VH-VL binders against q7v2x8. Designs and how they scored, part 3

Target 1, 220 residues: q7v2x8
Amino acid sequence: MKLILRGIANEFIKSFSFKNFEIDQNFFDKLITKEAPAAANLITENEKINSYELAKLKLILEKHFIKLSNIYSNNRETVLSGKSLKINSTFLKIKDLENQLPLDPSYLKKDILHKGTVRSGDRISSNGDLFIIGDVNPGAIISANNNVYVWGKLFGIAFAGKNGNKNASVASLYLNPLQLRICEIVAIGPKEKPKGQHPEIAILEDNKIIIKPYFLNQNL
Below, E stands for the ipSAE of ESMFold2; O stands for the ipSAE of OpenDDE; V2 stands for 0.75 times the mean of E and O plus 0.25 times the DockQ between their complexes.

## First folded at step 5 (VH-VL; framework fv_cosibelimab)

Design D6 (at its last look DockQ between E and O 0.08; V2 from the best seeds 0.00; counts 0 for: pae E 19.4 > 2, placed apart)
Fold by OpenDDE, look of step 5:
Order: structure tokens, then sequence, then C-alpha cells
Structure D6 (fold): chain C 220 residues (1-220), chain A 121 residues (1-121), chain B 112 residues (1-112)
């Protein structure tokens, strides 16, 4: 299981894994942080935890002024145990549990600048804007809460507006994605790109993704 | 090497449903689409629909709209095709194929081995 | 919406050249790429031509694809015909209007 410590403002502090209620010195050492966590989320995968065990954890955390605020588990018994203790407990599929894990601190930045080719199998996600200096190859997945900018060729999958920002856009020097998504809308592009390479931008208009050349303003 | 391995042959009664699986290996599952194509005995290929696993977005041929459901499980790199209200005319070999989209020209580069679904009384 | 029409069958002797046509009923054949799939008896289809004229790795250069806008058709040409080329061949394209794939009816190639 994994414990995610968060601050008063719900900011991510740290996360660590621990085995079923091996509350030893190592656990306490991990619990102690300079940032004074105020809340914790418990993520359990394929673990059955009873109400007694959870109560113990809850008590320990409370002694350290940490509220056990959420439990995420793919085990229904664990979720029920949490609920019995009046802890907000949510059943999630395994695939969704991963979404509750904190991102690498480097990805917690509002905006991300990535330099280099994004290769097949690679995933880059930003909580703000995502800037890629390089190509995004087929098989790569890039996403952002807001805009995706690729200073190169985009051949992979791009997802902008993860949080429902209808103003989100995807732009690249050469926009030819395998798949393109803005918010809930998935784009279907043309078969062939013009012979000339030119910047393009994908935006939402009338709840449809429109891809258009990104021309410089002639008045500037 | 990319491989698509499908579930085994099925024998179904009219009115029932069948669910065929397609497990992908040797490549990135979530980054590509999976399409389903069937072929009745002695007939040609017919596209049924497809899914983009990472988005969970599926589209269907009009002919099968409302009767076919295509899903994907990223954790197991497996796509599924469920066809309901089966008819004798649904007897066919069903293929999954990796579907290359916008940037690559919308074609199928890898195919599963096929799953024979026989619908008979 | 459009259909792709292929001849039902073609036959030719080994060593010769055969051409299989694929005619689009409406819209331009050049609007979307045309692919060709080979299907041997009892086997799954395999891609032999993609994007009109590209060969996947492992496909002999005896196989070639072309587009003819004047006849609104695509063609698969197999030169130096071999017995192993005996198969069904399907052309395929994408229909942007309905966001679906379209296959030709298939052509049975018999090597005499």
Amino acid sequence: as target 1 above (220 residues)
Amino acid sequence: EVQLVQSGAEVKKPGSSVKVSCKASGGTFSSYAISWVRQAPGQGLEWMGGIIPIFGTANYAQKFQGRVTITADESTSTAYMELSSLRSEDTAVYYCARDLGYSLGWYFDYWGQGTLVTVSS
Amino acid sequence: NFMLTQPHSVSESPGKTVTISCTRSSGSIASNYVQWYQQRPGSAPTTVIYKNNQRPSGVPDRFSGSIDSSSNSASLTISGLKTEDEADYYCQSYDSSNQGYVFGGGTKLTVL
C-alpha cells in the first residue's frame, strides 16, 4: 500500500510505500517531513484491509496531526472498512488507482518543457502547458491540462485540455498526430498533409476539433 | 515483433452474444487503435469498428451500430469485441487488427489470427 | 460513402505480370490512401501495400501499387508471378465522411 502525504492546501508533499501495517520505525521516519503534512491518502492495490487495521493507521496519523482523508482501493472490503470508519473511501479499478498516484515532482510543475524526442512508449503529462522541443514519434503519448506545443513533428498521440479546458489547443511545426484529443473530442484528420511542412494548430470550435495552419499575423 | 492473439473459436445460438478478445504484445497497446474486421465464409472483409484504448473511444460501422460493443483494457493490452443478437449471418471469422490512424494513413499493419464464430440453431 | 470494386478473379501463369484493379465509386481515389492485403487460404490477411505504393518489410519488390486518378482506381501489380502469390487480394481505403474503413470485394488470384 502507498501513503500520499499532502499539505493543508492539498499540495503534494511525499509518498511512500509500506507493507501491511508494518508500522515500524521506518514508517515513522517516512511519515516525518519538514513540510508538516496535514492529510494523507491511502492507496491500496489487491489488499484486503479490515476496519481494525485502518483504525490503527488512522489513529497513528492523527497523532501526527495527519488526517486520513481518502482511501482508494480496488478491494471492496477495504473500501467498506474505510467507510465504516467514516473515511472517504472509493473503489477504483487497478488502472484507475495509478491515476491517484502522485506524479514525479518534476511533473508537478504547472508547465513542462521537454527537450528531446519523445519516443514510442514514452508518456509525458503536464498539469499546465506542455512544451516539447523535438519530435513526438508514433507510439508516444503527450498530454496537458491546457495546451500542447510541439516544436517539431507530432506523430504520436496528443491530448490537450485534460481538465476540460475548451480553450486548450495542440500546435506543432508539423501536426500529423496518430490521434488528437482536446477535452472529450477526438479528431479525425485528413489522409494526407500538404507537401509543404508548416505549423498547424488544433482547436475546438463548435465542439469539433478544427486543424488549421498557424500563420503569422500579417499585421505584426 | 507486434503480435495480436485472439481468443478461440465460438459456437453460439441465435439471439445470444459473443465476446472475442484480442491481446496485443510486442508494441505499445494504448498508443494505437484496434479495429475489428470480419469475414463470412467465402465472402470479403468487412470492417465492424475500432477503439482507441487510451481514450476509450470506439466507433462502429453503421451496420453494426447498437449491436456491437468494442472495449479495451490497457492493463492487459487486450481489446474486446462483443456482438449481440447473433444471427446465422454473423457466422464468420472475426479479426482484430492494429489500426494506424491519422499520421500513418489509416490502415492495418498487424492482424490477429482470427476467431471463428459459428451461429447455429 | 463509397464502394471499392475489384474483379472477382484473375489468372495468370508463373513469371508473368498481373494487375488487380480497385475502383472507387464516388469521390477521388486520391482522397485517402489505398492499401492492399493478401490473404492466403485459411490465413489472416497481411498487408502487402500501404499508402498507395509502399511495401512493408518482407514484401517482395514484385509487388507494387499505383493510383490512377483518371480512372479513379488503384492497382496492385505483381510481376514475376509465383505460385505462392496465389491468394485473395483486397484493397482498402478510409471513408472520412463516415469515419469507417472500406474494403473492396476481393480478387482471387489463381496462378496457372
Scores: ipSAE 0.022, ipTM 0.549, lowest interface PAE 5.5, mean pLDDT 88
Fold by ESMFold2, look of step 5:
Structure D6 (fold): chain C 220 residues (1-220), chain A 121 residues (1-121), chain B 112 residues (1-112)
Amino acid sequence: as target 1 above (220 residues)
Amino acid sequence: EVQLVQSGAEVKKPGSSVKVSCKASGGTFSSYAISWVRQAPGQGLEWMGGIIPIFGTANYAQKFQGRVTITADESTSTAYMELSSLRSEDTAVYYCARDLGYSLGWYFDYWGQGTLVTVSS
Amino acid sequence: NFMLTQPHSVSESPGKTVTISCTRSSGSIASNYVQWYQQRPGSAPTTVIYKNNQRPSGVPDRFSGSIDSSSNSASLTISGLKTEDEADYYCQSYDSSNQGYVFGGGTKLTVL
């Protein structure tokens, strides 16, 4: 489990890692010395955390002028508990990616890696790049400040470059979204389904979204 | 039926900041953009910026970059616009509006009632 | 970047037809959709035309919109004028290059 503290402008402040979900006010009082307002994101693995436990964490953080802003968890009951407290809560399967990829812990400062299907009703928003290893179903919405990469089928809605990066792209193995957005330019998903079973990439050129083949490199 | 209800009128001193809220009801707040448009007394409409709550990051008109911050809180269905370093020229009615450009086209279909911000010394 | 230019005012008698123009300064008027908003004194704007020529539900069919590539302009036409049509009217379009919206300067419609 991780608790990541960020300033209001998303700058990284500090992270805490712990094996079990244990909320001890004395432990956090010693570790949290910030007097200025900040935000916290809770990233959990498969742990089931009920709304009572999340409420206690929320109160401890508020004592130090920290808002518990987001919960990311591989456990849907934990996500539901967070939503019941009106905390933005998102299902993520980060643990599987840590075991399979040599990830630098600092990637959590902006980028999000997600392994698994993004189901109808799910939403994932990244402050950097967004990497999905899996499918994005029609009722799902994914977004990133920079690039969106879907190693799977993209049927839902995807938004890249949401912070104004006009060089942002959306790529997938099967690019068939309901809606595609890069910066402020919106495209309705193509009338034609992809002809070939090959990756495609969407980019901005001349203030229009264009879709072109994205060559696979089998040596990578 | 979608409604956008804004916070009440404010009187501010030059150099201060104002934060106007816009609460949406009766709709899918997360699926549409919220734009902010202002209108100085006797003047026309001026777009300030907007946010797509479900995608996150706000976009700002060039004139207001550096002075305006637009945010949204999905749990309360509320968007916020904060304008800093206020000047007398910032006296205006500030509107929020639902922008359908995301999914249906490029127009504002529902407008808040407006919030008068008066900047005077 | 472009501007949208509207006449400052226009007037016409009840029952007659009026047309309000909206001229784009650079680039084609057809490159992005044009919307029209009505604003009565003391009230928020409301949409009367979107996507050049479409009416939202509840807007009477006497309101119509068009574009004209040769004059690089859009037009709002109101037939069968009623006194309650007295309002300010704004055209609006999206500027992809600046990633923002542009409003015209507004036209005050007087029904005499």
Scores: ipSAE 0.000, ipTM 0.406, lowest interface PAE 19.4, mean pLDDT 79
ESMFold2 (binder alone), look of step 5: mean pLDDT 90; pTM 0.917

## First folded at step 7 (VH-VL; framework fv_cosibelimab)

Design E4 (at its last look DockQ between E and O 0.37; V2 from the best seeds 0.00; counts 0 for: pae E 7.0 > 2)
Fold by OpenDDE, look of step 7:
Structure E4 (fold): chain C 220 residues (1-220), chain A 119 residues (1-119), chain B 112 residues (1-112)
Amino acid sequence: as target 1 above (220 residues)
Amino acid sequence: EVQLVQSGAEVKKPGSSVKVSCKASGGTFSSYAISWVRQAPGQGLEWMGGIIPIFGIANYAQKFQGRVTITADESTSTAYMELSSLRSEDTAVYYCARESYWGYAFDSWGQGTLVTVSS
Amino acid sequence: NFMLTQPHSVSESPGKTVTISCTRSSGSIASNYVQWYQQRPGSAPTTVIYKNNQRPSGVPDRFSGSIDSSSNSASLTISGLKTEDEADYYCQSYDSSNQGWVFGGGTKLTVL
C-alpha cells in the first residue's frame, strides 16, 4: 500500500510504500514531517484491510497531524472498511489505481525545500521548484513542475517540467540519476560515472536532454 | 494518569457466560484501544481481543472468535468482555489494558478479574 | 502467524547483568515493534520496554531492549540487577497476519 501526504500549508507532497500494515521505525520516520498539518491518501492494491487496522492507522496519522482523507483500493473490503470510518473511500480497478493522480494539482503552487536524504521508495513532488538538501538514493523519485535542485548526490529518478516547461532543469552537485525526465523527454544515465564530484545541470536542447557542468561565476 | 478498574471476581459453571467490565478514569477513553488479556494460573499472558471505542470496532484472536464479544460504552468510559461457553480451561485472571495512542504498547492495565469455571 | 519463544527461567546475582531473549518463529522480528512487560507476583503487568528499545517514564535505565535481525530475536537486558527485578518478563509483538497481539511464553527471573 501507498501513503501519499500533502502539506496543507506548503504544498509538500510525499509518498511512501509499506506492506501488511507493519508499523516499524521506518514507518514512523517517514511520517515525521515539518509540513504538518497534512492530508493523506491511502492507495492499496490487492490488499484487504479491516476497519480495526484502518482505524489504528487513522489515529496514528492524526497524532502526527495528518488527516486520512481518501482511500483508493481495488479491494472491496478495504473500501468498505474505509467507509465505515467515514473516510472517503473509492473502489478502483487496478489500471485506474495506477493512473490515479495522488493530489489535485490546483492546490499545489509553491516551491518545496526538503532537507534530508530521499530514500528508496520515497516520492517527493512539487508544483514549483523542488530543492533537496541531501542525497536522492536509488529507488527514490523526485519531481517538480519546474526545476529540480539536489544539493547532494542524485542517484534516483528526477522529473522536471511536469507541466511541460521545456526550460525546466535538473541540477545536482553530483548528477548520476537512474533516469532523468524533462517534460516528455527521458534519458537514462550511464551505469558508470566518474567518481569526481562536479556540479552538473541537465537541460533540454533540441528536444534532447543534455548534461553540462554547472560552473560558478569565475569573478567570485 | 489513566486508571482501569475492573469488575470483581466471578465463579461460573461450565457452559455459562461471563461479562467482565473495565472502567477507565483519569483520561480520554474513546480514542484509545482497549485490549483484553487473560492469564491462566501459572501460565503466560494471552491476548483475546481489543476494541477502539470511538469507532466501535473490535478485533479478536482467532482462538476466541465466536465465543468472545468485546464492547465499549463511551458514555461511561467502560469496556466489556463477554466470554461464552465457558470451560474449565477458561479459569484465569482477565486483564483489560489500554494500548498507547501509538498502538505499540499496553501502557495501562486493570487490576485483573479472576474468573473461575467449576462444576 | 508467528510465536515468540522465551527461556522459561533465568537467574543471576544482584549487581550482575542478565539478558532475556525473545525469538520470533516466522517473519522478521523487525517487522513490528517489540514490547517487554514486567509482572511481579500477584500484580498486573507493566511496560518496561516499548518500540524495541524505549523506556517508559519511571523505568530505570538499567533496563534496555534490543533487536537482532540475524537471530530474529529481541532481547531484554537488565544491568545492575536488583532484588526488586525478580519477576516474570514477557515479550510482545503485533502479528499483522493474524491482526493480533502475540506474547512470548514468559521468563521467570530469579535474583539469587
Scores: ipSAE 0.373, ipTM 0.689, lowest interface PAE 1.3, mean pLDDT 88
Fold by ESMFold2, look of step 7:
Structure E4 (fold): chain C 220 residues (1-220), chain A 119 residues (1-119), chain B 112 residues (1-112)
Amino acid sequence: as target 1 above (220 residues)
Amino acid sequence: EVQLVQSGAEVKKPGSSVKVSCKASGGTFSSYAISWVRQAPGQGLEWMGGIIPIFGIANYAQKFQGRVTITADESTSTAYMELSSLRSEDTAVYYCARESYWGYAFDSWGQGTLVTVSS
Amino acid sequence: NFMLTQPHSVSESPGKTVTISCTRSSGSIASNYVQWYQQRPGSAPTTVIYKNNQRPSGVPDRFSGSIDSSSNSASLTISGLKTEDEADYYCQSYDSSNQGWVFGGGTKLTVL
C-alpha cells in the first residue's frame, strides 16, 4: 500500500505494509510536518485491512501531526473499515487507483526538501527540485522535474528532468545509484562501489550522461 | 516501562463467564493496543484478541469470535477480557500484553491469571 | 492462514550454541516480522528478539535472530549457553490474512 503525505507545500509517497508498521518517528520528524499541518491519503490494492489496523495507523499519523484524510482501495472490506472510523473512504478499481497518484502541479509547491533516509520501497516525486538530507537506500526511487540533490549516499534510483528539462542534474556526496535517468537518457549504476567519497554531479551533455566532480565548479 | 497487573485466579463452572482485568501503570495506556493471550496447561501461547483503548476498537481471533469481549476503561487505565460459555478446555493462564508503540511486538506482559473451569 | 512450526525440544551443553527454527507453513516468512519470546515455568513470557533480529534493552548479545527465505523459516540462535537460558521459546508473527497474531508451538530448551 501507498501513503501519500501532503503538507501545505509538499507531497511525498511512502510505500509500506502492515508488516508491523514500518513507519518510524525519524521519518516523520524529518519531513515538513513541523512547519505545516499534513494530511495523508492511503491507497491500497488487494489488501484487506480491518478497522483495528486502520485505527493503529491513524494513531501513528496523529502523533506526527498528520491527518489520515482519505482511503482509496479496491477491497470493499477495507473501505468499510475506513468508513467505520469516519475516514472518507472510496472504492476504486485497480486502474483508477493509479489516478490517485498523479501530482497536481497547479496546487503543489514545486520544490521538496526531505530530511532523513529514503528507505527501500519509498518514492519521492518533486515537481521542481528535490533536496535530500540523508541517504537514498537501494529499492528507493526519487524523482524530480528539475534537479535531484542528495546530501548523503545515493544507492537507489534517481530520475532528474522527468518533464523534459535537459538542464537537470543529479548530485550526491556519494554517487552510487542502481540507475540514473536524466530526461530520456538512462545510465546503469556501477556494479562496484565508487572508490572515492567525493561529491559528484551527473548532467546531460551531447545526449550522454556525464559525471564530474561537483565542488570544483559549484556551491550548494 | 509500563507495568500490567492482572486480577487474581478464578474457579468457574462450565457455561458461566469470567472477566479478567489488566491495570496499566507507569506508562501510556490509551494509545497502545492491549492484547490477550492464553496458555492451557502444558500448551503453547494462543492470541485471543486485543483492543485500542482510545478508540474502543477490539479485534478478535476467529476461534474466539462470539465468546470473547474485550473492553477498556481509560479513566482507570484498565483493560478487560470476558470469556463466556466456559468449557473445560478454557482452563488456562490468561495474560494481557501491551503491543509496542509501533505494533511490532508485545513489550510488556501481565503476571497471568489462572482460570480453572471445573464442574 | 499460516502456522509457525517449531521443534518440540532442543538440548545442548553450557557454552555451546543452539538454534531454534520457526517454519512458516504458507506465505513468505519475510512478509511479516518475527518475534521471539522466552518463558520460564510459572512466569510470563519476555521478548528476546523482535523485528526478526533486534534485541530489546537488557537482552544479552548472545541471543540473535534471523530469517531465511529459502527455507521459509526464522531462527533464534543462542550462543554461549548458560543454565539460565533453560526455558520455553516461542516465535510469533502477524497473519495478515486472518488479521491477528500467530505463535509457534514452542520449543523447550534444556541446558545439560
Scores: ipSAE 0.068, ipTM 0.623, lowest interface PAE 7.0, mean pLDDT 83
ESMFold2 (binder alone), look of step 7: mean pLDDT 92; pTM 0.930

Design E5 (at its last look DockQ between E and O 0.36; V2 from the best seeds 0.00; counts 0 for: pae E 5.0 > 2)
Fold by ESMFold2, look of step 7:
Structure E5 (fold): chain C 220 residues (1-220), chain A 119 residues (1-119), chain B 112 residues (1-112)
Amino acid sequence: as target 1 above (220 residues)
Amino acid sequence: EVQLVQSGAEVKKPGSSVKVSCKASGGTFSSYAISWVRQAPGQGLEWMGGIIPIFGIANYAQKFQGRVTITADESTSTAYMELSSLRSEDTAVYYCARESYWGDYFDSWGQGTLVTVSS
Amino acid sequence: NFMLTQPHSVSESPGKTVTISCTRSSGSIAKNYVQWYQQRPGSAPTTVIYKNNQRPSGVPDRFSGSIDSSSNSASLTISGLKTEDEADYYCQSYDSSNQGYVFGGGTKLTVL
């Protein structure tokens, strides 16, 4: 089972894998924030979960200001259990469950989620994906074996695919880096500031870094 | 420091039912799971089921499904276990127990209620 | 579903160390946490170990727990044995397939 968390005041996404509804102090020590209520979506695959088990999960989450808002499952009894607790519950086939994970869940085992501005002189390196909720200032260097996502303005140096992953990408809400690197290919940032305020993604295509608009909604 | 105080011993005829109460004091009741565990004379512990009082959601061991009903009254901080169609093998001490804050063990137990089923 | 099997009884002298085993009949012992309860005659149980090897507040550190995947068992170890440790001991785990708790058969510890 996976629990997808969002901050009510400041949207963020964190995925946790767990079994037997084992939520304890270590679970909460890994949260980005403990100060604000959060919402959670439960995603289950091939799990038969009764209403008592879901109620226990709901109970401990509520004790820590986390609202269990949605359940997505390919098990009809689990969906019925969620509905009996007045939780929005939706049956989805296995192939459609992945669409409830806004980020590829395989990245979260290696991934770093950093909330806040990455200041000049700071370096952050991930062995998986790197997610920044904030800005990356000039003089900062961020890197990842896989993808780099900056939910903010990227001004510093970003290095995706540092382990040879040619499918790696760099995306941000305002893509204005000093330097981009994907795998072994380097591109110097634009001389002119981006004029739009829309998300952009840099990818490696034909051994060249190209920049495209980044559509955040799969239905667009 | 919650204390669980159970109702007194009962003697019952076969085929009747018994309802044991478990009153919580000195601590939080509604947001902790309450379980019922029995122990026949000279035997081990056997989980019967439990309830989460704030939701009124109960769960039962398969062996007791259809014969046991577990309820809770938040206003009196009291859980109840009712076992119907009593047999002589239901003679046991019946315990209520509260789960810990994290739900990882039973952190408080009632004193137990002896239920004797005989003619 | 699975069973938890314990020895019926164990005896040891004060000051010595005793180990009580709890063997899981099917599935891995590591799949679900193991708890240990102490029950003195005429009293309700109390917890001495939870989550395999954790002690509740007030339980002395001479009580310890472990699991062993090769024998598919959990163990409760009591060092520096005292006469007050004489009691029945039960292991307990969660059976996710039956969605309920399972207790071992219990072990009577005698301190001679």
Scores: ipSAE 0.276, ipTM 0.698, lowest interface PAE 5.0, mean pLDDT 83
Fold by OpenDDE, look of step 7:
Structure E5 (fold): chain C 220 residues (1-220), chain A 119 residues (1-119), chain B 112 residues (1-112)
Amino acid sequence: as target 1 above (220 residues)
Amino acid sequence: EVQLVQSGAEVKKPGSSVKVSCKASGGTFSSYAISWVRQAPGQGLEWMGGIIPIFGIANYAQKFQGRVTITADESTSTAYMELSSLRSEDTAVYYCARESYWGDYFDSWGQGTLVTVSS
Amino acid sequence: NFMLTQPHSVSESPGKTVTISCTRSSGSIAKNYVQWYQQRPGSAPTTVIYKNNQRPSGVPDRFSGSIDSSSNSASLTISGLKTEDEADYYCQSYDSSNQGYVFGGGTKLTVL
């Protein structure tokens, strides 16, 4: 299961993955954001959710100023449950669930500033530039239509140029991602990187991802 | 603070039905789930079921499935529990309780309603 | 499905500390929050501990809750025992599999 949050006032997209509907209270705590209100989409694969459980989820989300806007599922009963609660619910084949875009772009701002560590399992996406003040841990996925900037250590997965912008880049104070993607080009980070910390930037050159030091102008 | 006021004591015959009411005041009703918990004389607490009034969706303990019906009227901020096919073993104090913000515990209780089932 | 098991009764003198245990039969005790309710004779239950170790307003700090994953149990501890603490105490948790609440059998606390 996946819950995708989109801010109404900004362009943040936060995704949470969980295996079952048995959600820990801590899970909901993670949903709390100062950027509320937000809209949420629920994507379920091979999961039957009854009306009560869904109602409970909806209620909790609403209390946190999160509207459960859409449910996408390959389980017909889940879809029916959603409809019974007046939630826009759509039955999709498994292959189509992954392609489902989360929410109406009209509620998205172009650039996102995120402060704090992006933890494993977290996904943050921007329809513009994405700025992270903090670390991106392994297992975290960050993405942007344009550039990704991590003012910290990048150990997770970063995807820049979601819309095919070949000038998109990924920059960080310490660039050691598990995987980099710029547009359609993917690069896997080395297993071991030297301990020397300096800012680096990943860009596309000749349809390949290259990583180079990001030097400040010494004359400034 | 939210107060839950229940209907008065009931005396019923075996095979009959009882409907207990629980009126909430001093807070929001629709956005908090209401549960029913009973306690037989000298026994412990037993959860029977609950309802989310705003959605009108109820859930029940398996033990009471098919025999208990929980409803809510948002206009009067009142929850109801109806138990049918009463048995002597159903003699108990029945409590309504408001579930917490997260719906994981009970933060408010009614005063209880004694239901006596006797021939 | 799981059950919560409590001792039937505990007793202690005023001023002393008493601990009531609540053991979960299956699944991790840490999976769902544990609450404790106090019930005095002839009265409805009241919450004294929620979310394992949180005290509602009005509950004295003499009451504390804890979780022990190694024993798969929760504990209610009452320090500085007072006569007014004499009551039945129930632990409670939520069973996600049944979408229902589970209570322990209750513990009668007698203040000697």
Scores: ipSAE 0.720, ipTM 0.883, lowest interface PAE 0.7, mean pLDDT 90
ESMFold2 (binder alone), look of step 7: mean pLDDT 92; pTM 0.932

